# VHH binders against Uncharacterized protein P37, part 15

Target 1, 216 residues: Uncharacterized protein P37, of Formosa agariphila (t2kn95)
Amino acid sequence: CDLEPQEKFRFDPEVDPQFTFGSMTTWEWLQTNPNDEFGFMIEAIKQTGLQDMYNSKTETYTFFLMKDPNWTNNGPGFFSREFNLKNTADRDPKEVFEDPAVDLDIVRNYLLYLTLPIYVDQGPDHLKTLDLPYTFETLSEDVNNQIMTIARDWNYVMQINDSPDLPTGNLGKINVPVGYHNYIFSNGNSVAHIFGLNNNGKMARRYKFGEPKMDF

## First folded at step 5 (VHH)

Design c48 (from l04 with V101I G106T Y108W; framework vhh_lunsekimig_d3)
Fold by ESMFold2-Fast, scan of step 5:
Structure c48 (fold): chain B 216 residues (1-216), chain A 124 residues (1-124)
Amino acid sequence: as target 1 above (216 residues)
Amino acid sequence: EVQLVESGGGVVQPGGSLRLSCAASGFTFSRYALYWYRQAAGIERELIASITRGGSTNYVDSVKGRFTISRDNSENTMYLQMNSLRAEDTGLYYCAAPYKITYGSTTWTLKDYWGQGTLVTVSS
């Protein structure tokens, strides 16, 4: 293939890159760079006791994974929005989650909201029509935050909760840009999508650690 | 208030052409995939053409190569150019912007935006 996925800024929607990791679990993959881009996501999973879900080899899940700025940015970040807790970007993740202002039950439910009990990739199997949002039930235990909408757009971007008429829960509008969807784990039983800033659609800078390794 | 208003229908002889327009108001036109349906007397309404937000098109086989769907987001208008018209093309033509949700095997329509229809008659 002549082009690396990370160098492609626009794709035909009919060409959907896949990253396959064989038997590696989502949890094992997150450990690849544990204090770089996913330090807060990893610590949130540990603090809430959800490692077994992310480490499953047999259960079917779709995971939406938050990079560190989506947790820590003042204003639109998770800690600022949910707990009015600011200036967390330079703090140790363990210290932040142990802050008395942080309610781990809310953190746990937020991770469950970012998890679907079915396999949904960016392709047409579940997202059949371009530019049309499809509604999915999440694992959230909060009756007010149980559903998520997902659409494929013509620029090969996955649009999440981009509808004024559908519930958005604790997530505002977010998108998953080129190169950040379809990370396939657990022998094909799970898929992960990586997103930028929530609530305003502001996208984080291109992933500086490059693309994950592909399995053949 | 949401409205879709069709225009451009009329009477034409076989082999002729018509251009239908669908003008939208009261909603964000650029957010939706858009559709043309037709309904002949005594027949269920059928989808004949679609256009995505990005401009990708799809057609039912009976009109493929003869009809062209297009959109102008700046004017909030969708078009259907109909060439080489046949007697079987006679019917009411509706534009639509259905907003659907799908979970598992179930599809719900949260809202449908439909026009009032415009009549196309192809006769010798």
Scores: ipSAE 0.000, ipTM 0.118, lowest interface PAE 17.8, mean pLDDT 74

Design c49 (from l04 with T28Y T102Y G106T Y108F; framework vhh_lunsekimig_d3)
Fold by ESMFold2-Fast, scan of step 5:
Structure c49 (fold): chain B 216 residues (1-216), chain A 124 residues (1-124)
Amino acid sequence: as target 1 above (216 residues)
Amino acid sequence: EVQLVESGGGVVQPGGSLRLSCAASGFYFSRYALYWYRQAAGIERELIASITRGGSTNYVDSVKGRFTISRDNSENTMYLQMNSLRAEDTGLYYCAAPYKVYYGSTTFTLKDYWGQGTLVTVSS
């Protein structure tokens, strides 16, 4: 049985955007992304044999996607820290993952950690209370990092592992929030969210709560 | 999409034995407590056996000592060995896996994954 539909009560009446891609899979979308933002994640998926998971049309997943390393670190920093990279010009992804010094089991388990076996959208239906963290079991096979916490904050972004009092596994707090939400794939069986700061969310919040239009 | 598929049901004489299997796809059994439920005609579905991630088992009193639940995480399959079957064991047998979320000391069930059921008839 799915989660019960919840009546959405918001002070801000604006609904967060949803992006639907019909039968397109997360894997297909990553490869066709017009900004070419996922070179390292695509190569990581290939090298760890997880293509079938991201390419599923029938299995249910929530994916947390990492953009390529860049100077502003628009991802959780995993690729930047593990491979000492500042941007995509530092090294070719294939060259990095074929380096025998790279432990592909660590990479594989990190990708599995960023995957939930259920559908969790960014919204009150699944994350019912703002600023309260919920604990989810991930697909990670590492007994030391099986769980993550997700909180939907008042800026309407997801905070991952931002709850020191709840189990988070060994990955700890991910400093970059998940600011791009609700990329719906595989005929609605999967949803992806992308790490990075949501400038639109901040602007919408400031407009509705502090702009001259609301002088009271 | 997550699927659970039961098999192994059938018709047996009183005192007979059956082994039920539950295979999962799109879902890693190793992370969840797993359950067997049964539903007799005109009666609510009841929990009859459970097994935790660590292998601890629990049974409803009516099947205790006769049924054995087990799991094979490498094959993503759960089993129910049923011995000394009685007429009252007749029913649809369902495997189930709840997806739970914790907030502090409170637990929430976000979704229960259910199979289609397999029929067990103890007759004659």
Scores: ipSAE 0.000, ipTM 0.213, lowest interface PAE 14.0, mean pLDDT 73

Design c50 (from l04 with T28W K100R V101I G106K T109E; framework vhh_lunsekimig_d3)
Fold by ESMFold2-Fast, scan of step 5:
Structure c50 (fold): chain B 216 residues (1-216), chain A 124 residues (1-124)
Amino acid sequence: as target 1 above (216 residues)
Amino acid sequence: EVQLVESGGGVVQPGGSLRLSCAASGFWFSRYALYWYRQAAGIERELIASITRGGSTNYVDSVKGRFTISRDNSENTMYLQMNSLRAEDTGLYYCAAPYRITYGSKTYELKDYWGQGTLVTVSS
């Protein structure tokens, strides 16, 4: 027959919650986070002059946000690993980004890579099929690092760059999935997703951030 | 974009051999059971070979012992080695990766991923 199997699919909204913040911007939310767990992300944005992007109320974006490293289990964070710095657990974010070994143009482009110029929530609108990677162009200005693949898995987390179709030299798979989804900002013009494990609504306490394959 | 691209078809004489390839883009072959189908003139499309994620293979009786399905997950490619070809093997050959999900006790088929097809002609 001409039956469309996707219309038989039952979606459980409790596995994929949505959080709405009205006119609040992603930038405003990052700065007011009660757990103070985005210190490195906030400092990176400030140091690279990208506040206006994260603070936009009119432009459409999807942001991927990184929490501060977990001092007990995760060891050095993304920025410390990328720039071969000592363990970030013992540094404040300002010290890291003011280190002479850190190239702020690379940090800026890393943030642009984690930003899509379209709205992509964790759901079937753009990510129609589970375990299937979809390809997106990022705001990256590095011609070798412009694409990101995103797949929804059976635990309703986003797997980033888990695809054999990534070009050689592109940022590789991050060992930690995007586990917190659909933080909707700027009157619905932007959405943010946060790296970390989501065990079907439960918080994982023993995160281990693997090293991304980064070559820029 | 999900795409399967077949190649390797052609014209051969009876008793000849061909190797068909199926390359995937936009998804990982390693996550799926994979299939080869054949459609001959005037005949409904039939499943001729399958390979599971673990490498177990099955064949229809008419090709068993002559055809070998294999997969290379590192190259994201599947193959069909066809030996001792016969006139009745003439047809369009399609690779396929049916995708489904399970929710509770139900299995839903979301989409079949099909290649464009590659023509195999065995000379009379």
Scores: ipSAE 0.000, ipTM 0.097, lowest interface PAE 20.8, mean pLDDT 73

Design c51 (from l04, 27 letters changed; framework vhh_7zox_3)
Fold by ESMFold2-Fast, scan of step 5:
Structure c51 (fold): chain B 216 residues (1-216), chain A 124 residues (1-124)
Amino acid sequence: as target 1 above (216 residues)
Amino acid sequence: DVQLVESGGGLVQPGGSLRLSCVASGFTFSRYAMGWVRQAPGKGLEWVSDITRGGSTGYADSVKGRFAISRDNAKNTLYLQMNRLKPEDTAVYYCAAPYKVTYGSGTYTLKDYAGQGTQVTVSS
């Protein structure tokens, strides 16, 4: 995707909402395991046989990536309840996913639910700020749970499944904020959004991706 | 190369039936929702039907109860069974690889790929 026009609307050079990784795939980036925070995500992908999807250089995807607390903790870690992963934060992820109590078909389908077969970044060409919620078909294989709704609020935060009037499926509202940055992989064929708010969000809030600064 | 090739059109009398086919190549067919749109002589494009990867279907009010959309992922083929055809169904029919993007209006957005079309004529 061509991101150069967006730079003319950023007035603070320390705030870069785009990270581009050239030909590096989402899977290759996850293998670096930045800040040692994707152990469960990596193992879930391996155990469900989805590594080729995350490692694609040619297919177009939007990935929603979960950090370890999203898998293992109560509260914001809603996946811990869904997959019965409560109290597993200190366990080896491989041992956790090999536990017969964990249904890998459910895990696999939730990873597919968190994947769109199209490119959707936090720019105005795809997700206009303060627009009505957009509806997308995910890669979920559950015929009753294939739809995700996405909106961007005043703080430039993506709100996932936060529309009561639109089909949202089993996951319901995802109460974990999505970070402000687009992580662009596979020569621009894929983009990843990471659950967890960027602490620089207050600065980013003053600028709209692809729009002039609004101070009023 | 991405290709969508429609077939199955023709001349049919009112009340008759036709089955349209669309063979997809150059992309992973099973990953995409698919749809049919049509263009009548001198008019704009009209959405006819869509089907999700999981098989959920939608239909325009003008064809609901008469048309049935289906897919065969093993054959990379999309179908439209057209029953009780009317003269107003006369159009070029196109298949497309749409994805569902809406602005809260519930409208279906067709994007990405479109085929060459197949002509359906309903007349005596």
Scores: ipSAE 0.000, ipTM 0.219, lowest interface PAE 12.1, mean pLDDT 74

Design c52 (framework vhh_sonelokimab_d1)
Fold by ESMFold2-Fast, scan of step 5:
Structure c52 (fold): chain B 216 residues (1-216), chain A 125 residues (1-125)
Amino acid sequence: as target 1 above (216 residues)
Amino acid sequence: DVQLVESGGGLVQPGGSLRLSCAASGFTFSRYAVGWFRQAPGKEREFIGAITRSGGSTYYAVSEKGRFTISRDNSKNTLYLQMNSLRPEDTAVYYCAAPYKVTYGSGTYTLKDYWGQGTLVTVSS
């Protein structure tokens, strides 16, 4: 890339945290359910038949992993927004996904939207220019929700769908805070980024289309 | 298919003006920021200016401020570059560009620009 404006704003962080898990797959890591935060993500993957994708040792993927409150919070959570299904936080994940209100085809495409068929980490080699959103095609089969924008900011935060020029789609804006990006799996063939926290460790909210963007 | 087609280039005398157009098709033009770049023979491609999707903000390379104006008409899917007070060093092929797309290739990261074919601007007597 020889574009002058991109080169002028490139910033290489001194230390970009990376968490390397050798040959462990994203699926194997999720099964440990660290901090008991991925019960609904795990069940969603099982219910939609996508285990092999997350368990791949040879295919290249970037996964965005959604913590439990992003599924279950009334209003901004997935179940509330997509199915008008509330008070899911206290329910067993299996029971929620088997609720007649839940359309598993929508759940499946949501997980596909959170998956890129290429490797993108929070580093200067892939996201070269600070605060410049790069457009990526997801695995989503929904023509209205196929693209995602990702930008790297000066605080090592990955900003998703924070482009003024791209509709946020159903997902909205997301921050991947320090400590929750660059989980490297499958001998480096896959990387996962975890969302659900802001820079202060609090739950990151979904942003509806047209909500104000943060200024740095 | 995404297409960007530039037009309006040609021969112009020093001190003259030209207006370039870029016709966009195959994508929802009104949803994306777009910009202009140029490339002189044997030189790297350089940024000239960009305009947000709404047209509410414009950004220019420092060297181009005051002489060039970027604008858009979303109803016509067209991007414009008004060039004034042209100098021989402005001689270049001018390209319009859409947002980057990433394409899967052999399981690796690939960044793909949407570019037009370019339109040649020659500034000489």
Scores: ipSAE 0.000, ipTM 0.144, lowest interface PAE 14.8, mean pLDDT 73

Design c53 (framework vhh_ozoralizumab_d1)
Fold by ESMFold2-Fast, scan of step 5:
Structure c53 (fold): chain B 216 residues (1-216), chain A 125 residues (1-125)
Amino acid sequence: as target 1 above (216 residues)
Amino acid sequence: EVQLVESGGGLVQPGGSLRLSCAASGFTFSRYAMYWVRQAPGKGLEWVSEITRSGGSTKYPDSVKGRFTISRDNAKNTLYLQMNSLRPEDTAVYYCAAPYKVTYGSGTYELKDYRGQGTLVTVSS
């Protein structure tokens, strides 16, 4: 058949879960967050010299942000998994990153892995609910750990690295939920997705997509 | 190299049933979500049904919901569409499709998919 091998689908959401912050950067928002949930994320960024990336108003990024428990939980948390360092939740973040057990090169590359050099949000124009793994190159400098796959399933749940096609040595499936909301920063040049949010709430029912339609 | 071959179309009377099949080869079928798309005479392409990689979840537009059932057999690399209570408006060429990648350009995402040659379904008395 002579049909083009390319299709463009659009879904008609009933609600758009966008939070917009004008010219505010991701870095500025992390420091002013009213729930104070990002102490370790902020310190990680400072310790690894990545403030300019998170504070950019001109470069385009997609950030995946870790709340404090994503760093500190004994067992599944970052410090336990990477450094066998436990009981970090009640410690000052600066103290933890300056602990001899912590390798800041690993921390830095992990933050780079959680950053895409393009704008990818949870919506019909970017991540469709097709259970199709979208493959992205991250900013990771580890040649064995540069790829992230993202799929949105039929319940609007973002699945990260749920793909058997990941290269050997790449970070595997990320088992923490990602929140439904797009946090849009830097005059629309950046978007952030936040780990640790329960996305099985009533929000999934509010932005049901209509019938998909083909755009050419 | 990649091949999708639809079969099972034909002439059927209103209220009748047909079962379409799609034989896939040249790619790892079990790693792709699959869908059916149709094109009625003089109309654009219309999405008809979708199924996840495992077959655990399916989606349908209201126009066919309750009448059509999509299924797959990953061991046989085959996709199916069971069509019941057929209507004249279901007359179309039916294509099975496997989206294999997405590309980002000019601010939009485009799905790249494999599609077969199609199979004609004619519903008339």
Scores: ipSAE 0.013, ipTM 0.240, lowest interface PAE 8.0, mean pLDDT 77

Design c54 (framework vhh_7d4b_2)
Fold by ESMFold2-Fast, scan of step 5:
Structure c54 (fold): chain B 216 residues (1-216), chain A 125 residues (1-125)
Amino acid sequence: as target 1 above (216 residues)
Amino acid sequence: QVQLVESGGGVVQPGRSLRLSCAASGFTFSRYAMGWYRQAPGKQRELVASITRSGGDTNYADSVKGRFTISRDNSKNTMYLQMNSLKPEDTAVYYCAAPYKVTYGSGEYELKDYWGQGTQVTVSS
């Protein structure tokens, strides 16, 4: 049984907001997003031939999505460095990914790394205890870079790879937390979460009765 | 330079039809959701219809549902508005618009709408 202080954090944060899109796939949603914040993500998916994965209506996936700022400037640290994308904020995504200096095999594997073959929403079903990292297998094809750890912090955002127990050679801590959660697609077969925060750590959960405002 | 050019407006009798076209250039048309707006004399601009990047989903103002159809042809960089059963209250200047992300030095950005110059639709008996 939980003590009084732990119970005081149960009142609302354990009721997970959910944004449902019926039969719409993650791929369709990315292309129809009115705020146009996924230009690099869309182009990376196209260039690496992964659109069928994001467009699946029958397979179960958890996707971690990167907005354009995460690709082009202060993104998830290591990913920006690996893709040489840190200073491309005003560049056309197609031009960037068609540059021969960009290794599309690395880009492809990191998109696979950011995809789980199971359904993991932000909530207590898979991520029961706050500040405890849970380990998941990804779709990564790199044998040295197969797992992701996810921990819910006290602001109810997902911290990726914030764990001392990662295997040698695995992708390290991603400094940008996952602050937008539970975008449910493909009649409930897939869920997406999005890297990023607004207002220095405030969560999108304040919009739990509606779709989160992406421009905040 | 981004340009949106509307065409197809005119003067028609109530109950007739018009088809508006919006030709886009200077940006990757297939990456942007598009919309038709209208402005009647003395009123604010209002959204009439919108269409997603792929054309797979559309949205309409209540006043035009069942009468107007929005569509797009990404191979031609063109968006259309088929207007059926026109009414005098549909009289307005019609604008096509696209939201566009303008990125500034620190990686901050602003969504800015590109607007066409508009095309006049007048429905009168």
Scores: ipSAE 0.000, ipTM 0.109, lowest interface PAE 19.1, mean pLDDT 74

Design c55 (framework vhh_8ghr_2)
Fold by ESMFold2-Fast, scan of step 5:
Structure c55 (fold): chain B 216 residues (1-216), chain A 126 residues (1-126)
Amino acid sequence: as target 1 above (216 residues)
Amino acid sequence: EVQLVESGGGLVQPGGSLRLSCAASGFTFSRYAYIGWVRRAPGKGEELVARITRSGGSTSYADSVKGRFTISADISKNTAYLQMNSLRVEDTAVYYCAAPYKVTYGSGTYTLKDYWGQGTLVTVSS
């Protein structure tokens, strides 16, 4: 007879990996990144005058950072999506930002859209319920494009703007997930998350710290 | 177009039971990682209480409801159910059906929330 009690998965508290850098700012870290993966991001920040924001030690921010492929590739790349430029991977970032087709005001506001004026890490403290989007106001200066929704995924990624309730004209869902999380800067005042998958396109489950949680 | 329609909410006394239904159209269970139930009470955050996988074979529950709630699915009807037994005052909430699904883009597979329903109110009071 099968009389044993059924044991189902639990929703255990999840502790995500955290990378702490003491007093180092997001800006300082971008420039010291050992894999040199942020050439276009760094140049975009310089060209738009937003260095002080990323270099703050006193203000609270959540930054969403884009590696070079997120700027340069056809299809998902920022330049191919927004400015309809050819693959720019082989071009000098300064040369690309000097292209007449590139409107630096649009680039600037895109960076502001990818910045929250509050601290949001990938974990249960701010994103309590898994697979439920939470709404945040961004630093965007475009009145039609000011909110971002973020949902924690069971696969250890953030889903950005995956909500049927986004306002008309707001930036729609971003199909590239945020797969690198919790880079903590400025003595804990700021945190950065990075678009893309880690481990050669795999989710970070095998590098997760703390208690395991259910998996599907 | 994906539609999720909840039903079955209402008023019940502590210790009572209710069965919620989530009828899905515009998709099949095999397209989604799972179908789940999320609840929100006034003054509280959202809580995912139960899930069933797209194959209908695996279930999982929040610790707050484990042993009292049972999720099930009728794959042929694309309908998921939440049987709620031994209800407590703390179970009072609006219950939402949610159905995220997987898409492939670039080098990976991502889980996207495709839709959720309008919610159904469950009130547990004496």
Scores: ipSAE 0.000, ipTM 0.100, lowest interface PAE 21.2, mean pLDDT 73

Design c56 (from l04, 29 letters changed; framework vhh_7zox_3)
Fold by ESMFold2-Fast, scan of step 5:
Structure c56 (fold): chain B 216 residues (1-216), chain A 124 residues (1-124)
Amino acid sequence: as target 1 above (216 residues)
Amino acid sequence: DVQLVESGGGLVQPGGSLRLSCVASGFYFSRYAMGWVRQAPGKGLEWVSDITRGGSTGYADSVKGRFAISRDNAKNTLYLQMNRLKPEDTAVYYCAAPYKITYGSGTYTLKDYAGQGTQVTVSS
């Protein structure tokens, strides 16, 4: 089709919110954050041997980053919600990932699931607001969990895996909203989206009742 | 996957009315803005109207005051009520959904509207 009728609708924002960090890598940026903001994400990356992926200056990635519980988050931390862990607000991240109940192979594949091998930022060129869900193949090595769907709703919130196109057996809804801003790293080769709060500073609803996330 | 099926077009005299329908399937219809676009013979595509998830509406100047867009989320159906039709409204009308991109095959496909649309002809 040579014509794109949605360009005439004007329902897409004109300005994309962006933060650019020059040659700084996603990993280098994570290290500059305040205590407790990404402690679990950093430790998960270290324990699973994925540091080089987040520290790449030359490879292209889209990362989804999960924040620790903090003063602005009135629910359980993302890691406790997504991995069905005991309340982790007061636990040392190292102790959590060294717990025999935590399967580091599942954690590793989940981080790979939260990584796309292409550049996908929020905005009209890649993730247009109110577009139908986009379907992406992730870096996950689990053949049953390789697909992620992403949509941006009326409030510019990314909805992950909330799509009728999601394959059976794939990870269900990732029950956290994504913030509005593109965090651009590695001379524009990578972008990060931060799993955080919805528009009102509240946690998104849990993954479907009864569905086990650690099966991934 | 995603499917849009338009209907309700036809031949009508100037000053008449028609109601177009678009049945959507394969996505969460209630969560997305929807719209109507048209293409007159020998002309490019023209935006006609849109409706947001929240029900806010927009209209092209050429149809404002004559057309009304609405939606029924329980039926996954988009409507366009067309009143006081003019010969200049003669066109194929398409129900428009936002873009969809699929990754994995190495190929990207845009899905903006259903293929044939519905023909509206205004003449005596």
Scores: ipSAE 0.000, ipTM 0.152, lowest interface PAE 15.9, mean pLDDT 69

Design n01 (framework vhh_sonelokimab_d1)
Fold by ESMFold2-Fast, scan of step 5:
Structure n01 (fold): chain B 216 residues (1-216), chain A 123 residues (1-123)
Amino acid sequence: as target 1 above (216 residues)
Amino acid sequence: DVQLVESGGGLVQPGGSLRLSCAASGFTFSSYAVGWFRQAPGKEREFIGRISYSGGSTYYAVSEKGRFTISRDNSKNTLYLQMNSLRPEDTAVYYCARSHYGKPFYRSGMDYWGQGTLVTVSS
């Protein structure tokens, strides 16, 4: 066999289900999500003036979305962990982002870093070979954090920033699993990938945008 | 200057085990994906497997999956290859390599190679 070894574990979109939402935008879906699991992300988007990006029906985007976990069992979620400087379970997202100590330019550039100007799903269209990292330019305006690497693995997890392709000092590996399915919005113009919790519901690490690369 | 130095090779009987080490120096080891290749006499160099810069992702060639395990210790600047259930066809010079910055981890994408360590599996 002369095939690339990685290709033996290809993602199969014919077998593996996709979630499609017709003309619904990512922003509309976040607002009407039945579990209200995106409170901090929604507030961050509002406070930084990025609603139109997430609400686009005509532009092409890939969005990485961060959930709010169950505080009682799992501790703080990524967004509340990173930006909730008073570290309290019941703090309102609006209160967090209106804290004078929180730099909204950092929050804005973090959201832009989690957005690609092209459509990248868990299939082989852009991520042609399993376990092979591909480099993408993000919408980040921070010169130190403009590039993201994405590899799809054989168990349908996207590995983010797990590659020597990242320049020294860039935002490090995002060590949380991305869900198994593509969430397709805006008549197929946008796709979202949802960062989850560890296998037992705990967030693995904290990132600080603009800080040096962190070891786990 | 960048250096990769393999060690741990030797003669082992079929069914035995060996652990190879690769000591890295002259660069920030924790920033690069690294991996293992081997070359048997008269054959082309073949890929065994790789490990990401953080150690969070590992990929193996299908033929070696389950018998070989790659790990790294970034605090020691060292890459490891644990080889179990060795067969005569595993006889080869084993090389560690660093991925070329911005390239997928595969043979043609490597920018630095070790000198190799010989593993001989025979009775």
Scores: ipSAE 0.000, ipTM 0.104, lowest interface PAE 19.9, mean pLDDT 71

